# Designs tried in a protein design chat: VHH binders against Chemotaxis protein methyltransferase (cheR). Part 35

Target 1, 268 residues: Chemotaxis protein methyltransferase (cheR), of Halobacterium salinarum (b0r4j5)
Amino acid sequence: MTDFQTLLEFIETETGFATSYYDESYLDRRVSARMRRRGVEEYAGYLTLLEEDDDDERAELLDTLSVNVTEFFRDEKVWTALRDVLLELADTVRSIDIWSAACADGREPYSLAMLALDAGLDPRNVSILATDIDEDALARARAGRYESTRTADISDQLGFLDNPQEYVDREGDRAFVVNDRVKDLVTFERHDLITGDPKSGFDLVACRNVCIYIDKQYKLPILDTVSKSLREGGHLVLGQTETLPGEVKERFEAEDPRIRIYSRVADT
Key: E = the ipSAE of ESMFold2; O = the ipSAE of OpenDDE; V2 = 0.75 times the mean of E and O plus 0.25 times the DockQ between their complexes.

## First folded at step 24 (VHH; framework vhh_8fcz_2)

Design af4 (from ad6 with D54E; at its last look DockQ between E and O 0.56; V2 from the best seeds 0.00; counts 0 for: unsure alone 63.1 < 65)
Fold by OpenDDE, look of step 24:
Structure af4 (fold): chain B 268 residues (1-268), chain A 121 residues (1-121)
Amino acid sequence: as target 1 above (268 residues)
Amino acid sequence: QVQLVESGGGLVQPGGSLRLSCAASGFTFSHYQMNWVRQPPGKGLEWVSAISYESSDTVYADSVEGRFTIIRDNDKKMVYLQMTSLKTEDTAVYYCAVYDSSGRTDYFDYEGQGTQVTVSS
């Protein structure tokens, strides 16, 4: 058993975090991140630190390990702006077509749906396509059931909305299910943003979950696909910290550069 | 192995300037957006700034916009953060970082040991 494996076993045994259910490379990256922050270079040293009953570090480690890929209404300022975008679209187009690319477990597309409904838009005039390459993720998304964890409180995430109960049903204290009112706005489809064909005619494309974390060689095809899928004047929303590569930057005009909302410009 | 080594931190007075440096290795530097993040005392990790692959685009947190400038040198595999008009609230350990796969803006898989920046009168 390696020092890292010993560490993982300790974590699982002592904290209850099911390390055995995760990819070891993922765990290694996450644990190493904590180690760096604590100035520890060796797994054995980190184990020692954890063994010394450092509850604070254990909590921080669990937080690090339990990071959710997606959240409802992640970066509220972005969603506030998106509300305005949706309202403007409602005034300019008959039907709003939204694409949530790399939707993961579906929280983003459902957030979009909830946002539209909360903004008072007619559900008949809003259509959201949600795609991901991961079929398991899509299955979770389709189920629309989410559970609060120690590090992710679904209720808090939904706090962006005035009346979250209009959009989700509670199952016990920690479980939430997106209701049919919201689900009816969202269609899920498997799609590969890198190799798949571009779509077309979208008024809004959200691509916040993948682009900021990948190699340039993959980001460019993704952005190419997305850019082709937007209508002229359509909106792209990216991750909060994402920058646009020079290769595709000319295809977009920043609507709000601080929150990474862009408008698709006409090709020259 | 990805390595990031920050330097340039120190003690400065409010209104002062400081330039941080980060030396990167172990990955194709020019293929990744580079970031600066910071952790103030008693607070979580906060994203500060990012720069695109070829410096075609930069972005800053609202708290540092107009005061900080991120720069990269792909030939040297360096990232810099020029900080001006420093405030006490800028006090933090600053990290050079590459995004992780978590989808979160407050978590990074790759960051250095950090460099302490203290702004105090």
Scores: ipSAE 0.479, ipTM 0.781, lowest interface PAE 1.0, mean pLDDT 88
Fold by ESMFold2, look of step 24:
Structure af4 (fold): chain B 268 residues (1-268), chain A 121 residues (1-121)
Amino acid sequence: as target 1 above (268 residues)
Amino acid sequence: QVQLVESGGGLVQPGGSLRLSCAASGFTFSHYQMNWVRQPPGKGLEWVSAISYESSDTVYADSVEGRFTIIRDNDKKMVYLQMTSLKTEDTAVYYCAVYDSSGRTDYFDYEGQGTQVTVSS
């Protein structure tokens, strides 16, 4: 057993963070960031630091490890604004086509589906395409089954909704399964945002938390693909902390710049 | 690897101003969005502001909008945070940051020691 594996066992045992559910590369990046902050170069040294009852460092590590990659209704202010977007679309078009680009394990497209149903839209008029390059994530997304852990509570994530039981069934103490009413709105497909052809005709595209670190060589093609997939007047939503660079920004008007919602403008 | 060195912090009174600087190296600076994040005493990191790689788009947390301005200089590989109308709630260690290399997380790589801003009295 490696020093890193020993460290991961300690973390799971002492903090309850389920290290076994994550890729080691993901965990190593987060652990190594804390090690750099503490000036520790070896896993064994860091383990010793944690064992010496350093409550401050244990808490900092848990905070770093617990930053969720995906959750239902992430950044709830955005979802309040998206409800208004969906209601406006329902007044403007007969059928609403939505694309959740880079959907990961499916919580974003299911949040969109739940929001549409909760807003009272006719499910026959709403279609959500959800794509990602990670086939394992897509398999989990299609299953639509999510488990709470000691550090991540699915019911808290669903707290945006008043009556989440209308959309999600419980299985035992920790499992939550998106029901067929919600699943029926969502189609999952593998798609590479960088190399794949632009899709077209969407009324709303969510491309959140995909482009934030990526070299502009990749960010620009992704944003180009997304911008071309929208019809004139269609809506783009980006992650709260993501910027829209000038090469693409001219294609859009800001609907709500504080929450990163934009409208595609007419080509000239 | 990525190196980020923050400076310009200090002790100021409420209503005061400071200009933070961040010197970047070890990556192609002009290809990446840059961020400021901060860690208030006894709390976790909070995101403050971001600027696109060519400066045409900026975004701010609600708590600082209208008071802080993010600026970058790609020739000098610098990012700045011009802070005005400072409040005691702005007291924190400030870091400049990029997101982690996976591109799928809101985890920030804040490699520098940060710079302390204290707003009191």
Scores: ipSAE 0.581, ipTM 0.829, lowest interface PAE 1.6, mean pLDDT 84
ESMFold2 (binder alone), look of step 24: mean pLDDT 79; pTM 0.806

Design af5 (from ad6 with S56N T58I; at its last look DockQ between E and O 0.52; V2 from the best seeds 0.00; counts 0 for: pae E 2.5 > 2)
Fold by OpenDDE, look of step 24:
Structure af5 (fold): chain B 268 residues (1-268), chain A 121 residues (1-121)
Amino acid sequence: as target 1 above (268 residues)
Amino acid sequence: QVQLVESGGGLVQPGGSLRLSCAASGFTFSHYQMNWVRQPPGKGLEWVSAISYDSNDIVYADSVEGRFTIIRDNDKKMVYLQMTSLKTEDTAVYYCAVYDSSGRTDYFDYEGQGTQVTVSS
């Protein structure tokens, strides 16, 4: 058994994280990243660190290892801006059509729904399509049930809202279920952003997880699809650190480049 | 194997300048957005800047906007971070980073060993 494998076994045994279900190369990258942040160069050294019952480090490691693609209201400044976008749309269009692309476990589309409701929008005039390629993710999303963990507090995530209890029901101390008021705004569909057909007519498209497709060979078709799915004047919101390829940048005008919100411009 | 090697760190006084470099290998460099991130003492990883694969789009964290400049050379497979008007709060280990496939923006699978930047009087 290699030092790394020994480390993984320890992690699984002591933290309950099922390392055996993950690709070893993935785990190695993630663990190594964490090791670097702790100034540890050797797996054995890191194991020793973890063995010293450093609960904080174990928690951080778990956070690092966990694939937490989305959070409720991730990057609050973006969501604050999105509130304004929704309010503006409410004044300009009869019905707001939103697309949450690559919605993962559904926290983003539900955040959008909650945001709309919190902003006082009529739920009858808001429709959110949420898509992902992963059926399992969509199943989780449809369930709309989330649990706080040591590293992810759902209550904290929902803290963006003044009255989160209006939108979620608690199940015990750690579990939250998005209520039907919110769910009714969201429809889930499997969709491949790379190979799937563009949609059309959306006022707002959220594609904040594009960064998972880091190679331009994937990014470009995704953004092409998204750009075609927006109406003229529609809004695109990307990930906070995501850049636009030159190939598609001309299709957009930056509303706020710092928070990665753009407007779809007319094709020349 | 993806390799990122940062260099150029050091000790500087507040208001000073420093230029970091990152040498990349093991992947099609020109296809990827490149990032700089940093780890301040006692704090979590902080994203600093990103540059698109074609340098057409650049974004900075608010904390460094106007002071830092990210540049890439696809021919040399290099990414640079020109830091000016350095502040004590810029003290950190700086990493060159490429996105992982997790969808998270606060973690990166591909980072180098980092280079220490210390801003102190």
Scores: ipSAE 0.427, ipTM 0.752, lowest interface PAE 1.1, mean pLDDT 88
Fold by ESMFold2, look of step 24:
Structure af5 (fold): chain B 268 residues (1-268), chain A 121 residues (1-121)
Amino acid sequence: as target 1 above (268 residues)
Amino acid sequence: QVQLVESGGGLVQPGGSLRLSCAASGFTFSHYQMNWVRQPPGKGLEWVSAISYDSNDIVYADSVEGRFTIIRDNDKKMVYLQMTSLKTEDTAVYYCAVYDSSGRTDYFDYEGQGTQVTVSS
């Protein structure tokens, strides 16, 4: 058993964080970040530090390990506004084509699907394309199965909806599975935002939390791909902390800059 | 190795002003969005503001909009946070941040020791 595995077992024992449920690379990134903060370069040294009675570092480690990259309906203010966008689109276009770009494990596209159904849209008129380059993430997304953890309660995440049981089935105490009614709206595809084939004609593109902390040499091609995929008047949704550099920003007007929803304007 | 050195914190009265600085090194500063984040006493990390690498897009958390101004200087590799109308709830350790693979407003991978801002009468 490696020093890293020994550390993970200690963490699970002392904090209750179920390290065995997470990818090793995810855990290593989070652990290594804390090690750098404490000036420790080896897992064994970090384990020794955690074994001391220092609540501050144990708490900081638990916080960083408990960060979930995706959540259902993350940032509920945005989802309230997106409901209005979907209702407007339903009155304006015959079919609504949505792209969840870099969908990770699928919670974003499923949130979009559940929102559309909850708003009363005809499912035959809504199509959600969800893409990512990570085939393992896509496999998990297609399964649509999620488990609550100590710090991430799936039931709480679904609390945006009044009747989440219409869209998600319980399996045992902690597992939640997106049902076929929701899955039917979503198609998952491997796609590289930098090198992949062009896309076009979308009414709504969600590109949330893809461009945070990425070098501009990759950020600009990604944003170019996303902006060109929208029809004139189509909507772009960014993550709350994401910014649009000037070269791309001029293609849009902010519908609500505080919640990062934009409308594609006509090029001149 | 990314290095971020925050400074400019201190004790200030409610309604006061303070200017924080972040000196960056060890990466191509002009290629990245920069963020300010903070950790209030006994609470988790909170995102405060972001600025695009070219300063053409700036966004603030609801709690600070209208009171704080983020500025960057790519030639000097500096990020600043001009804080005005400070409130007791602004008390926190403030960090400059680059990397956040999660995209969450309640977690960022920060690199520096931070700078303490205390707002009390």
Scores: ipSAE 0.424, ipTM 0.769, lowest interface PAE 2.5, mean pLDDT 83
ESMFold2 (binder alone), look of step 24: mean pLDDT 81; pTM 0.821

Design af6 (from ad6 with Q33S Y53S D57S; at its last look DockQ between E and O 0.01; V2 from the best seeds 0.00; counts 0 for: pae E 15.8 > 2, off the site)
Fold by OpenDDE, look of step 24:
Structure af6 (fold): chain B 268 residues (1-268), chain A 121 residues (1-121)
Amino acid sequence: as target 1 above (268 residues)
Amino acid sequence: QVQLVESGGGLVQPGGSLRLSCAASGFTFSHYSMNWVRQPPGKGLEWVSAISSDSSSTVYADSVEGRFTIIRDNDKKMVYLQMTSLKTEDTAVYYCAVYDSSGRTDYFDYEGQGTQVTVSS
C-alpha cells in the first residue's frame, strides 16, 4: 500500500468520507492542495498531521475534498465570536449591514441571519447581502433547501443553535428549509469578487471561502475589494487558513487573529 | 469536454532548458487563469506558476522564480512553461491546471496526463 493509499484509508476511517468512491487522481489533487496549504510535501507527513491535529485540519480537508461544500456554523469558535460582534454592532449602529462574500449555497449568510435572530437582534435592523459568482449556487441559496448527506448532517450543523426549529422547517428526515423569517434578512446578488466593483458601508464582511483555493494573484484584488467595502470600524472575518496580504494589512487591526477577525481602520 | 494536453517534457541535464506546452480545449480559454503544477516522485502536487486570463499577471513559486516563465496564447489556446537553469529538484510530472477567474473556490480538476521532466546528469 502506498503512502497515499494509507492516507486515503485514514481519511475514510476517521472522517467517514468515502474516498473509495472518488477517482484517486482527483483525490490526489485535492489532498495535495491541502498539503501545500499546510506546508507538507509528503503524504506520510500529512497523515501524521491529520493524526495529531484534531478536527480542524480534518474539517478543512473534507471541505477541500467536497467541492464548494459549505456548512451551517462551520467553526463554532468563529460563530461564537461573531455573535459578540453582532451584539456589539447592535449597540453601536442603528442598522447592521452584513456582506457574505462567496456565499455558495447560502449556508453562511443564513447562518449569519440565524445568529442575529438567535442573539435577539431586531430583524428590521439587520440586512445581509450574499453574493457569489455562480448563479446556480445562488439559485440553491435562494431556495434555502438543504439535505443531509452521509458526510453532512444538517441537523448537526444547526446544533450550534439552541432552537434550530425556529429557523428551519423539516421536510422528511433529512431535508431542511430555511424559513421566511430567516430568508427575509438575506438578499442574494451575483458578484465577481475579482473584477467586480467594491461595495461600501458594510459593518461586517464575511469572506471565508474564496481565497483559500484561488491563485495568489487574485487574493490581493479580492481583499482590496473587501477592505474597501467595509466602513471604518467594520469587521472582516476570513477563513481559518487565510491571511491578509501585506498590501492590505495596514487597513486592518486584528481583533482575534486566531479566528481571523479584523477591524477596518482608517486609511492613512 | 475540458481537455488539457501537456507536452514538451524529457530528459535534460542540470542547467538545461525545456519548454512545456499545454493545449487547452472544451472551455472558454480566455476566461480562465492557467497554471502549471508538478508532482515530484513520492511527493504531493506542487504549484509552480500561474498566469491570468489576459496575461496581465504572472506568479511563480519561490522554487522556480527567476528560472521559469509562464506564457499563454489565447488565440491558440496554449499555455507554455519555459524552464531554464533546471535542477534535479525540478524532476516531476508537470500538469496544466485551470482555475476560474471569478474568484470562486472551486477549480477545474481537469488535467492531462502530464509530461515527465527528468533532470539528471
Scores: ipSAE 0.015, ipTM 0.251, lowest interface PAE 7.9, mean pLDDT 86
Fold by ESMFold2, look of step 24:
Structure af6 (fold): chain B 268 residues (1-268), chain A 121 residues (1-121)
Amino acid sequence: as target 1 above (268 residues)
Amino acid sequence: QVQLVESGGGLVQPGGSLRLSCAASGFTFSHYSMNWVRQPPGKGLEWVSAISSDSSSTVYADSVEGRFTIIRDNDKKMVYLQMTSLKTEDTAVYYCAVYDSSGRTDYFDYEGQGTQVTVSS
């Protein structure tokens, strides 16, 4: 057993964070970031630091492992295509039910809400469920307040929209707050994609950039849950680097394989 | 709130020396590694050096190893970068930096306003 595997086992034992759910590359990136912040170069040294009952570092590590960060309108080409999907749904269903699975700090579901409003959809006919396992991320998502930093320019992210001021308010130089018009479309709840109850009846599910963090043994359960949550003819959106495993692939027809948008087909 | 204030930059000839300082406040300084990063003219941000929370370890980018020394004083909440044998390629705005909670290696969560170092004849 490697020093890294020993460290992961300790983390799971001490914090209850299920390191066994996650891909080792993802975990190494997050653990290594904490090690760099503490100036520790070796996994064994970091393990010793954690074993010495450093409650502050254990809490910081857990926070780092749990934080999901994304951006508004991530991968803009996808959002141009999603606009067309929303317009098609508005013509074919009375009420559009959308699920943002693993929504992190809320930028994805808010991007969906803004896109729907910007496309001219009736807000009474759009409902977005946004879920994540991370309660701290959900708290930030519910607040809908985001600050630009030197490396993360919120105004630039919102540049996908022509008139972002219709959807967000400025607070001072760096803060952006999603307004009530947008927030009213989104409901946030905690949900575990691996162990949680299945959902059903959705017209669009976004499950983007989550499987790249998860050990492959759990990828199929996640995608199985997501595929079953869609109605026949519903749409699935994955992240650009994500693919459908063979067992799930038969349930879908690619709408635009370059941007990972799929349609649920009848079971065969 | 987190504040990082850099100072000590200036104009120096090639081969010269400078010592940069960073005053930190608004967080438990002794629990974080501290970093120096720099932005050369017309280029993106690049990492320079890091020091562990207890000073037991230091790490340097290949381009500065052997020429720069990172030092910290946890009692005064200060980080220093002693630069020697400066080259024109070291011209940049220098920032001290700390992660907060992101875990993204592409970003530091907090950076100061920076201090300009210019190495020129």
Scores: ipSAE 0.000, ipTM 0.143, lowest interface PAE 15.8, mean pLDDT 81
ESMFold2 (binder alone), look of step 24: mean pLDDT 81; pTM 0.813

